# Designs tried in a protein design chat: VHH binders against Guanine nucleotide-binding protein alpha-13 subunit (gpa-13). Part 25

Target 1, 348 residues: Guanine nucleotide-binding protein alpha-13 subunit (gpa-13), of Caenorhabditis briggsae (q4vt39)
Amino acid sequence: GCNSSSLNKLQVPEVRASRSNTPASQKSSDQSYSHIRLLLLGSAESGKTTVLEQVRLLYKQHFTESEYFHRRAFIYHNIFKCIKSLCRAMKMSDIGFADPINMGRSQSIIADEENHYGIFSKELAEKIKCIWADKSMQSLYARRSQFNLNDSAAYFLNNLDKINTLDYKPSDRDLIMAYVPTCGVQNVIFTASNQSFQLFDIGGQKIDRRKWATQYEGIDAIFFCLAISEYDQKMNEDMVTNRLDDALKLLETISEEPMFATTPIYLFLNEIDVFCEKLDVIPLSNYRKDFPGGDQDDALDFMENLAVAALGKRDKSLYRVYRCIAIDTQMMAELLSTVFKDIMKRKR
Key: E = the ipSAE of ESMFold2; O = the ipSAE of OpenDDE; V2 = 0.75 times the mean of E and O plus 0.25 times the DockQ between their complexes.

## First folded at step 11 (VHH; framework vhh_lunsekimig_d3)

Design k33 (from k31 with K104E; at its last look DockQ between E and O 0.92; V2 from the best seeds 0.81)
Fold by ESMFold2, look of step 11:
Structure k33 (fold): chain B 348 residues (1-348), chain A 127 residues (1-127)
Amino acid sequence: as target 1 above (348 residues)
Amino acid sequence: EVQLVESGGGVVQPGGSLRLSCAASGFTFRYYALYWYRQAAGIERELIASISSGGRTNYVDSVKGRFTISRDNSENTMYLQMNSLRAEDTGLYYCARAPSGSTETAWQLSPSEYQYWGQGTLVTVSS
């Protein structure tokens, strides 16, 4: 047996259908404009898909009905996967539900192997609501960072009645909070500060450099997303490899790639909110013996130094490091504006 | 809308005390470092105190031991307790928030890197 990734963790490191069926073409869209070409990289759950959704939201990308339907489907899937994960965490912790009837409901949820890409039946919705409302479950959720749970779980679960309707249309916030895996290569063309940009999002945690390297000429900058909160998490594929270490190794690989030798890397150290919350209950020193200890500022500095070390001998002029919370739209609006202006200065 | 609103300024005699407040809204306060700047007549704004998101503080030598910066994340408010005030402390006091994404300390940032400033609260030490 092969362990299957959940669909909200799907990674596809290949070129597929996108807004355009060509891999990339700056000249074919409008020869009077030059797109600044950006490559968005990072492991699954690094927050890179959230960064893409922030760009779409902030730079007025309009979704077709098909695109809304796709994201709506994943919202139902996210809700179900979240409550299932919480039920499994409750069972693993040997914590009894405050209402004993919820144990039977929980077992039913754990046993359910459907993907649930659509509106829940009244019966299933009731199970989810009852389990979520249980006081013991709420206590477990307060410790959610320990269980590798979706950052947005409470957001959706608290709104289930509104979401579980036939005419539900995801709000902008719903789109940001949802995890929608990238299938194939997605790209978006947008304008920031009167400059046209093209952002390529390549699905997948692991990159076949030969495929995308031959298909994407003229990458002007790389956005690399790294979820620093993953210092205590293992890879789903083997349940042995530390997720942070794997992400740092990917960053090292990108930084050492000869075709990117002069390409600036914009490094987003994501999930600083989850990271700081985790430090209170999961000490960094338990997972990083090279961390000498200290306060929250020392831990954040340590994580930045780890990421910079992964860049190797890359010249300081060829990278920028930012701390962020990708689901925070105000922060990301300000950060992206700064980043696009910096990229424009380098090109001029 | 991001807002930083200073209050607590006034006229005080030398040796007196004041407590300044900076009420913040429109952003996730807890995860930003915050700063107090001071601008005396004919002088550019100077950074006088900083407090990190984790509560670590730093001060310019001229106020060290006299001023105390603090924050209350539950009220989205930063404070500056100013004791043993001197005539040289007279000026307009501004609060500022770290630029989004910044990993640098305030002591390495120029004023042009800040996106938001408060309106300022006037402190006058006289008579």
Scores: ipSAE 0.731, ipTM 0.896, lowest interface PAE 0.9, mean pLDDT 83
Fold by OpenDDE, look of step 11:
Structure k33 (fold): chain B 348 residues (1-348), chain A 127 residues (1-127)
Amino acid sequence: as target 1 above (348 residues)
Amino acid sequence: EVQLVESGGGVVQPGGSLRLSCAASGFTFRYYALYWYRQAAGIERELIASISSGGRTNYVDSVKGRFTISRDNSENTMYLQMNSLRAEDTGLYYCARAPSGSTETAWQLSPSEYQYWGQGTLVTVSS
């Protein structure tokens, strides 16, 4: 849920997908290649936005300056949020910093209530760097599975010097790694295999069923992202609801929606890497009593089975399940190619 | 670019042993299932062994107990230890990677569904 915290008036302009007003005039026999319409769904932090970014990257969508600006702001915010989270985790763990000076630095960061959507001061950047470089902090980070930390934290913290510049422009990798909450509906038009696609990303708005009926008419396929690594995590909103369970419930809801009865669902079991890493530290059996036990493969199979179960009575011909790492561009390139081919085959 | 490079093939006597290697690059090796195929002269390429991302192994009956598939994720390399080699084991051995997103049900995939193959390494078992 977009917590409406009173974020000050930086009206992040609704990145209205620039309706390329292609002037209506030239009747060129443009075979109205009807866009294949794709709906991108998933819980918050499921990686759906990453999938969108991968599509944009892979199919040569250009970002506007405004889009870069927006993403840049979120990158800075995320960096600060991550380091603050790490500092808090350090404090809670009663682990001292290897360098005692970092205690004061950590305290200052924790006490900082600013959101930091821009370039860090030299002083703040130095504090962040010193804290991150601390051996005790690194040790804590190695145990990051024990606390809610963005998976991209290390990536951005390691690249702080490159990022914290006046002329910083997010790289393609930065954009992929950045978690940007989707507000509203984003759409991307792209061409794959000589077919035009339109991908809709509906941000964390409680999918009002009523709104679905009008907005989701004519959807040709659904992409559903499920972060399987969230088996041990709780929703931020209530700190009670398991994230995976919530996501599975959403999947069930979508699968059972009459308007999608014939709409194929492409299910992306995302964050395989994070999941596998977590299994070593956080046994799945601690959170899923229905897990019979086993190795990594058993756990992955189990997650797949949970997801398939959530699809319920849906015809097997109307869903595909993929294991993925959304941040892996190579993997996503291959996977998306396969998916788009399948979609096109279905439309014939 | 995704690459698979097989090595370790050669001429060996019946009952001998060989170790094949498949060096992988251009993808996140750890998260893919890998496969060994072989192709004898005049015969279609056949799956002989598979290893999941988690290290689960499967074998065709003809090589079971004689061949061992393994992987080293740190070296991005898959291996096939071949013991008690027979004349029937003669052929070109190929390494293959699972398609992205695959649920590792490897045995259900046709050879045409694999996106990446090595060039193969020749194994000749002759007296």
Scores: ipSAE 0.822, ipTM 0.945, lowest interface PAE 0.5, mean pLDDT 87
ESMFold2 (binder alone), look of step 11: mean pLDDT 78; pTM 0.784

Design k34 (from k26 with D115Y; at its last look DockQ between E and O 0.92; V2 from the best seeds 0.80)
Fold by ESMFold2, look of step 11:
Structure k34 (fold): chain B 348 residues (1-348), chain A 127 residues (1-127)
Amino acid sequence: as target 1 above (348 residues)
Amino acid sequence: EVQLVESGGGVVQPGGSLRLSCAASGFTFRYYALYWYRQAAGIERELIASISSGGRTNYVDSVKGRFTISRDNSENTMYLQMNSLRAEDTGLYYCARAPSGSTKTAWQLSPSEYYYWGQGTLVTVSS
C-alpha cells in the first residue's frame, strides 16, 4: 500500500532530462508534444509495475538515492509477505514442518501484523531463514504455482543475508523482481529506436481511479497488463470477487471510453509461466465453465479470446495482444522493441 | 547472447533417416514456440515444421508423415527426425524461435519478424 504522504512522494521516478521534464498531469490536450505518450494500466498485481521497471532498466534510466531507499523498503516488505504467505499455505495444507521448532516460528510469523518496511531484526531474520531452509517448506515451494507464486520469492529468500544489511543497495534485477505499488503518477521519458517516449503509470490512487480515463488526454497508446494466472484468485479486498473477472471488467471500461476510441491498446497477457504450470493442477474448467477443454495451447487461446472479448466492438487494427513474463528481461527487451516499432509505424 | 545451433546434418541415401538438433541458449526455452525451416538451392527459406511451447506440432504437406518435430525442455533442445528422405529434401536446415510475445502461428510470421536464426546444418540426399 501507498498514500499521499511525503514518504510516498519519494517513489516518483527520476525523469531522464529532456526539454519536457514535466509530469503528465501538467500537460493539456491542446499542447503539442515531442514525445509519443503511453498510458500504462492494469490491476495492482498485474505486472504493470514490472513493465515500468523493465523500461527503466532497458532504456538506462537512473534513480536518486531517495528512490532507491523507497524501493529497498518494499523489498523487505515483499520478503516478509512472501514468507508469511508460505507459512499460511503450510497451515492451510496441514503440512508439518520437518523440524518441529519451525512450527512455533511459523505461528509467530503468521501472527505478526507489522508491514516490515525496514531491515529485519536479527531474531526475525533468523526465523525467516530457518523456516525457508526447512525441507517441508522447500517441498511446498516446489508447488508454488498452485499458490500463484513465481520465481521471485526464492530469489529474495535465498539472498536474505546479503539483503538484510544497512548498506544494501538494490541491484537492477532486485528492482525487477520486487513488487512496489505505484503511488501517485510516475512519469518516465526515454528514447527507443531514435524516438522519444513518455510513459505514464498513474497507479491505484483513489483520485486517479475516479478520473484516470479523463486525466491523461492526448495518449497515443495504452499498455494494459492482465495477469492470466489469476483465473482462480479472489480479490484481497472482499475475497469474493474473482481477480481475472475484475481485470477484464477494467479492460472493458477502458475499451469503451470515448476518449480512447481511436487509441490502440497493447494488451500484455502476463504470467504465462505461472499460468501454464498451474493448468495441470488447477484445471481452468473448474473456474471457467465456458472453457471447452483442451491442451495448454487451447487454454492460452481461450485466455486471449477472453481478453479480446472484453475489448468489445473495438476494431482489430486498434489492439495488439502479446503473451509475456514481465520479470523475464530478455523476453521483455524483444517484446518492447517490437511494440515501440509498431507504435511508431502507426504514427506514420 | 541468444544462440541457436543446428547439428546432425550429413549425406544420406534416398529412403534414409537423419535426426537434426537445435541447441538453444540465452532465453527461457520452455515458453517459446520453435520452428524448422529449410532452404534448397535457388529457393527462399520455407517453413516445414513447428512446435508450440505446449508441444503441439504442425507440418507442411510435403513432410507430413516423414518428419517429426520434438522438443526436450530439460536440455533446451529441439529435434527434427527425418525419415524416408527424398532428393528434394536436400538443403540447409535452420531452426528459428518465435518472436517474444507473439500469439501468431508460424504460418502468420514472416522471416523478417525473427530476431535470431541458427547457422544451418546441411542435409544432402543423394545416390
Scores: ipSAE 0.707, ipTM 0.895, lowest interface PAE 0.9, mean pLDDT 83
Fold by OpenDDE, look of step 11:
Structure k34 (fold): chain B 348 residues (1-348), chain A 127 residues (1-127)
Amino acid sequence: as target 1 above (348 residues)
Amino acid sequence: EVQLVESGGGVVQPGGSLRLSCAASGFTFRYYALYWYRQAAGIERELIASISSGGRTNYVDSVKGRFTISRDNSENTMYLQMNSLRAEDTGLYYCARAPSGSTKTAWQLSPSEYYYWGQGTLVTVSS
């Protein structure tokens, strides 16, 4: 949930989906290439936005300047949030910095309550770099699976010098790696395999069932992102609810929704990389007592089975399950190609 | 671009050994299942061994106990150690990668499904 804390109304311009007002007039025999309508769903931080960005990247969608600006701001914010989280983690672990000077730097970052949505001062950037370069910090980072850190933290921290420039424009990779919370409904129109698709990303809104009925009529397929790596994580909102369980419940809800009874669901078991890495440090059995044990493959199979179970009584013909790394562009290119072909096949 | 390059083929006597390699590039190697196929003259290509992303291995009965599939994720390379080679093992050996996102086991996948293939390496077992 977008906690509307009283942060100064930087009116993040509602990226109004530019209704391409295609002027009504020219009766061109526009073969009403009826858009195949896709709904993108998943819990917060499931990788939905990443999937959307991959679609945009792969199918040559152009970002507006405003979109770049918005994403840029979030990148800066995320960088600061990540380093602050790392500093806090260091403090909590009672691990000293290799360089004692970094203690003061760390304290200053922790004490900084400003939301940084723009270029860091030289001083702040230097502090961040020094802290990140600290050997003890790096050791802590190696254990990052133990604390809620953005998986892209290292990527952005390592690229801080490139990012912290006046003329910084996010690269395609930056955009993919950046976590940008989706506010409202994002709509992306793209063409794949000579078919027009419309992808809807519904961010932050509690799926109000009532609102769904009217807004989501005519959905041809659902993309559901499930971050399987979140088996050990709790929801930020209550610090009690397991994120994976919440996501599975959402999947169940969607699968059982009458309006989607015949809508095929493409389930993306996302973050397999993070999941596999976590298994080495955080045993799945500690969090899932129903896991019988086993190796990485067993754990992946187990997650798949959980997800399939959440789909309930849905006909097997009406869902597909994929394992993915949403940030892997090559993987997503192949995967999405397969998915779109399947969707098109179903529409025939 | 995804590439698979097989090597290590050659001529060997019955009972001999060969080690095939498949060098992979253009994808995140660690997270893909990989396969060895072979094709004898006049015969359809057949799956002979598989290795999951987690390192789980499977073999067809004809090569079980003689062949060992392995992978080195650090080198992006898959191997096939072939021992006790027989004349029937003669053929072109191909490396293949699982389709992205596939949850199917190697044995559930149709060869017609999307695979990346190498060019193959020839193994000849002859006296």
Scores: ipSAE 0.820, ipTM 0.943, lowest interface PAE 0.5, mean pLDDT 87
ESMFold2 (binder alone), look of step 11: mean pLDDT 79; pTM 0.791

Design k35 (from k31 with N58Y; at its last look DockQ between E and O 0.91; V2 from the best seeds 0.81)
Fold by ESMFold2, look of step 11:
Structure k35 (fold): chain B 348 residues (1-348), chain A 127 residues (1-127)
Amino acid sequence: as target 1 above (348 residues)
Amino acid sequence: EVQLVESGGGVVQPGGSLRLSCAASGFTFRYYALYWYRQAAGIERELIASISSGGRTYYVDSVKGRFTISRDNSENTMYLQMNSLRAEDTGLYYCARAPSGSTKTAWQLSPSEYQYWGQGTLVTVSS
């Protein structure tokens, strides 16, 4: 029921008015109490919501017991849905399992219509483990773009034994990896280096892109997430539009928006790890005819230049470009600290 | 916690060789560029070599052809092989890791931008 499509397309509340938890303005010296307002943008699955969750974790936002329960249940559900999708992909491609026993296990998984919101039985967990370990399945997963399979699935499947215990409590990394989209606009108010910040996550698919400028007045900086690893992926909505191309067009639109003409853009080139892993198996030149070829450094430079080109004529003082792995909490802690300090210097 | 630990320094005669190591921990080593700097007495720290996450190398002219930087991602260790050492190579040698998120090349970074440095290892070239 409460998904981003059915609810959010009809509701675009005023972010400044309807989403603020701060008191009315103060007359005293309150520079430490004013919020620096940040807008988090990017295509779906760009990692922008992962950035939001990193801020929640790094800046000591509490997760309730209900939130932990919801995330844990969804972790089991996602593991099962993932292995089922992989089994279906094996069947559709007519690829035989390296171990013939796994064919029967696979058929059993495909036929299972349960949602699996709880711990797996010993029997089911063994089926999942054996199927995932199969060499033919590993080969299929390496070619996942041909089957539009999720890039992050291996994390959960590799950790199944740890996850499938009665006393399992999701780790910080599990919470980051098991993102469950929420309805509506989210924001987080937090303090970094004695400065109050407010970060809004609205998502590009939740509103008409041409209306963004009229809905989000008073933004001090934009965080834009771009998943560079998705050069081989198609949009779930139509299975035709390349995800990278759509994200670059969105960035271009934001950069050209007159109300953001003086608003700094902090561009996060995300999923560097997945990108680098893909290059030898899924050549970038197959998807980007303008890529002249070369090694990993050439490919990273190309992607960085492609993203900068999307910013058009924007003054260099009004953007920063970072490469990141949003699911890497230690990297993000350092990166976000640097970014918040840069934002604070601009407001001096 | 991020740690960088240099080793391998010592006293050598001109023309000699040393191999420096920088053992790293507390971060995803594979995805960071790494750097060797040196500091002679009374002089500011200077870049001498860098290696990207993909293994591409850079050297300043004074060490080019004599020094070789390398990395072993399985051991989380960077190396500096120093050959044909000269008296002017005397100094304290530091390793550094790129700032998280950086897209800058080595010559675009100032020493104040690095978040972590090792403690240094002393190289003395004397006759």
Scores: ipSAE 0.719, ipTM 0.885, lowest interface PAE 0.9, mean pLDDT 81
Fold by OpenDDE, look of step 11:
Structure k35 (fold): chain B 348 residues (1-348), chain A 127 residues (1-127)
Amino acid sequence: as target 1 above (348 residues)
Amino acid sequence: EVQLVESGGGVVQPGGSLRLSCAASGFTFRYYALYWYRQAAGIERELIASISSGGRTYYVDSVKGRFTISRDNSENTMYLQMNSLRAEDTGLYYCARAPSGSTKTAWQLSPSEYQYWGQGTLVTVSS
């Protein structure tokens, strides 16, 4: 009798979007500032959440204490997950630590099955710091493109002392760098250029086409994030499907969706920084046989062409393609400004 | 704040050489295409050279073979080496940065699409 070990479903606390029950009462002639409705789409880890966070940051959305708490918890969890992944990678690579003491520390971390959503003990923090500071670990990290590691791992690990405090509050940069899985539908209302926008981020839910019809009615524009750096990566779910291919398929699906036939798509070719760095170590031709070869510019052009091809027969007037680094606040500020102006122009 | 500051302009004799610099700040320099424009007296500003984020260069015919655009990402600086200068090369030289996210090539961008310009540096080629 094979005892089905009850995989403790990590009950990701349903951030109940507090339905601000604004009482329906006062018909104030509030000129129904009709929100321009935006749908944010992209594969997992495409940077869509980062785009959302950038919007929140740039257009002065205040985080609630609960939101900070939640993000804080995920930051701790991500730090631990990253260091654990690094330790596992080290073990798999049969690479010894520069300091042999770190072997025991690494084993301890690997054996730790606890989910860490809060401040690390002094002991654990020290272990993490020592392991991260190890020269062999740093060498492994330099080759991180070979294994699925969060791109923000170094950022948080380098800032562990700052983060691992009782009064830690995530900075704006921390929030941008943190990967927080979107649970459910996130809705952000903001004002840009004197126009009200509503941005919907639909996390993790298998795009049930049936559910889409009702939820996506009245969408004025789609933001689609595509992490072009994922050309060498596989989906975690099956370890077979290429992430980029999956994302392109999603883009195709969205582009061909009848309900979006006239909805403009703003395509964000994201993570150009990671992509460019990766090209130096991992040739694109190894993973994309259809790539004719060339330099960084050729590779970027190739990715753009792949994405445009995925848009299929969509009219050129109904899509825009941008290259971006979603974590770059300055870049995103300028880019989003351009995008919002374009959207407003289309609505006139 | 995004800043572009040109330098290196001056007076030079025909056949002489100058090296212009554009010092950039306030943005991730490495990931932007950069451009040199020039404006002669009474003439519209014209693109003369571009360099992509990947280092691909483009030159207008009038400067091809004489001018070399380059960049140093470590110094956040773009350069324009100008050799065999001619009287026709006299003008204000401007540095420009590509709009964020733009996929347009140098020739597809109009001057009005650039968000950031330097103040310019004057190049005078005179005997």
Scores: ipSAE 0.841, ipTM 0.957, lowest interface PAE 0.5, mean pLDDT 87
ESMFold2 (binder alone), look of step 11: mean pLDDT 78; pTM 0.774

Design k36 (from k31 with S52T; at its last look DockQ between E and O 0.96; V2 from the best seeds 0.83)
Fold by ESMFold2, look of step 11:
Structure k36 (fold): chain B 348 residues (1-348), chain A 127 residues (1-127)
Amino acid sequence: as target 1 above (348 residues)
Amino acid sequence: EVQLVESGGGVVQPGGSLRLSCAASGFTFRYYALYWYRQAAGIERELIASITSGGRTNYVDSVKGRFTISRDNSENTMYLQMNSLRAEDTGLYYCARAPSGSTKTAWQLSPSEYQYWGQGTLVTVSS
């Protein structure tokens, strides 16, 4: 876990990146190769790291043993955090467990303050399985968008026996479905449409213009992830600040930054699946007084307009807006292909 | 693999009815807008109806009141109910899916922006 990231202090890991494919007659030197350099930004849990993992899956497939171990640890943590969240939701609702024995198991899970970065004990795994199999819990989970959960929770919980083994190695799908917070700066060098790209993921850290300008070669485009489903969610840090408002403020800050004045922003309105499902039971108008009402399409248009407004005076030629579900690999494959082609067209 | 398969075309008399189906696979159907296009001989494809993921519909004026687009997310299928058919409705009917990530309405897209087209289903309205 990289829980403590300061936006005012960046620790920049040095990464030896693979070179892009270059015509056979070219020398393999820094001056003979170039990368289109992309910066991936967004608030914590915006899905920006999932976008990075989609790029890794679709364009670069190698993970070191250390990277697999790190991601595996967070898969266990994600499973535990997820079942704990569902147990808390059961406690706070009118829904009681179908099997009364699961109440005691649930209280045990809620009281457990360990992070669980490793294989679960037999006792803990059995508690999780029994709670998850409870019919009342399954009914609660059907309403998962109300808890800002996407499909990843069931994905892991349904496969717990396979995951909870000493020889478990995450599959490509496991890596996409897991939430793994970014610590420090991560980057990926890859080739798309015969052009080399370098995508930088700066976790939840804010940009320090002075440090960034001296440490990174120029940025050709920004990917900004905005989780529109978070209109009803508060920041974990203070439980007061609205997550969507915070994300919009970050977008505004990036759009107004002089070093990015001519840098195109590719805006990903993420979690449209969770957003659309939540509208049925958590009206947008309860959280956005400026929303005049309407159907799902009106709500999606409103969120797009809200995000575009945060871009302020930015020239329309310097941004693109997309709707996405970052964990949907088919959608992201098509979307990213379109985005990389658009970026290349701009570079002439 | 993404597939869009049209069916339900045939020969009908003026004033008759047909129901077209577009069976979809290989993508998360419920989160995409879907469209019907038609192509008369020697003419470019034209958009005739659209349905958003939320179920909002729109039509070109020439088919309003006669055609109804619908979707069934549980069957991954879009439909076009065509009533009061006219000779001018004769043509090859195609379904299309919104490009991934698009925030454009169907009426803002050109046919060249679509990644997937089926073979179409032929509708012939002849007296």
Scores: ipSAE 0.729, ipTM 0.911, lowest interface PAE 0.8, mean pLDDT 83
Fold by OpenDDE, look of step 11:
Structure k36 (fold): chain B 348 residues (1-348), chain A 127 residues (1-127)
Amino acid sequence: as target 1 above (348 residues)
Amino acid sequence: EVQLVESGGGVVQPGGSLRLSCAASGFTFRYYALYWYRQAAGIERELIASITSGGRTNYVDSVKGRFTISRDNSENTMYLQMNSLRAEDTGLYYCARAPSGSTKTAWQLSPSEYQYWGQGTLVTVSS
């Protein structure tokens, strides 16, 4: 949920999806290349935004300057949030920094209540770099599976010098790696295999069923992102609900929705990389008592089975399951190509 | 660009051994299942061995106990150790990668579903 915390008045202009009010009137015989309409769904941090960004990247969608500006701001915010989280984790671990000077630096970062949506001061940037470079911090980071840290933290922290410039423009990779909460409905139109697609990403809004009826009419397919790595994580909102369970419940809800009874669901079991890494440190059996045990493959199969179970009585012809790493552009290129071909085949 | 490059083929006597390699590039090697196919003269390509991303291996019966598929994720390389080679093992050996996102097992995949193949390496078992 977009926690409306009192973020000060930087009215990040709601990227109003330009409702291309194509005026209804001109009957131009334009072969209404009927857009195939795709709905992108998933829990918070499931990788939905990453999938959207991959689509934009792969199908040559141009970002507006405003979009870059917003993403830039979030990148800075995320960097600071990550380093602050690491500092807090260090403090909680009762592990000292390799360089004692970094203790004071860490304390200053923890005490800093600013959100930092812009370029860091030289002083702050230096503090961040020094803390990140600390051997003890790196050791803690190696155990990052034990605490909630953005998977992109290392990527951005390692690139801080490139990012922390006045003329910084996020690279394609930066955009893919950045976690930007989706506010509102994002709409992306793109062409794949000579077919026009429209992808809708519905951000943070509690999927109000009532609102679904009108907004989701004519959806040809659903993309559902499920972060399987979240088996050990709790929702930030209540610190009780398991994230994976919540996501599975959402999947169940979507699958059982009458309006989607004939809508094919493409399920993306996302964050395989994070999942596999976590298994080495955090046994799945600790969190899923129904897991019979086994190796990495067994665990992946288990996750797949959980997801399939959440689809319930849905006809097998109306869903496809994929394992993916959304941040892997090559993988996503191939996967999305396959998916789009399948969708087009279904529409014929 | 995704590439698979086989090597290690050659001429060997019956009962001999060969080790094939498949060097991979252009994709995140660790997270893909990989396969060895072979094609004898006049015969369709056949799956002979598979290895999952997790390292689980499977073999066709004709090579079971003689061939060993393995992978080195650090080197982005898959191997096929072939022991006790027979004349029937003669053919072109191909490396293949699983389609991205596929949840299908090796035996559920048709050759046409593979997007990436190596060029193949020739194994000749002759007296």
Scores: ipSAE 0.840, ipTM 0.957, lowest interface PAE 0.5, mean pLDDT 88
ESMFold2 (binder alone), look of step 11: mean pLDDT 78; pTM 0.771

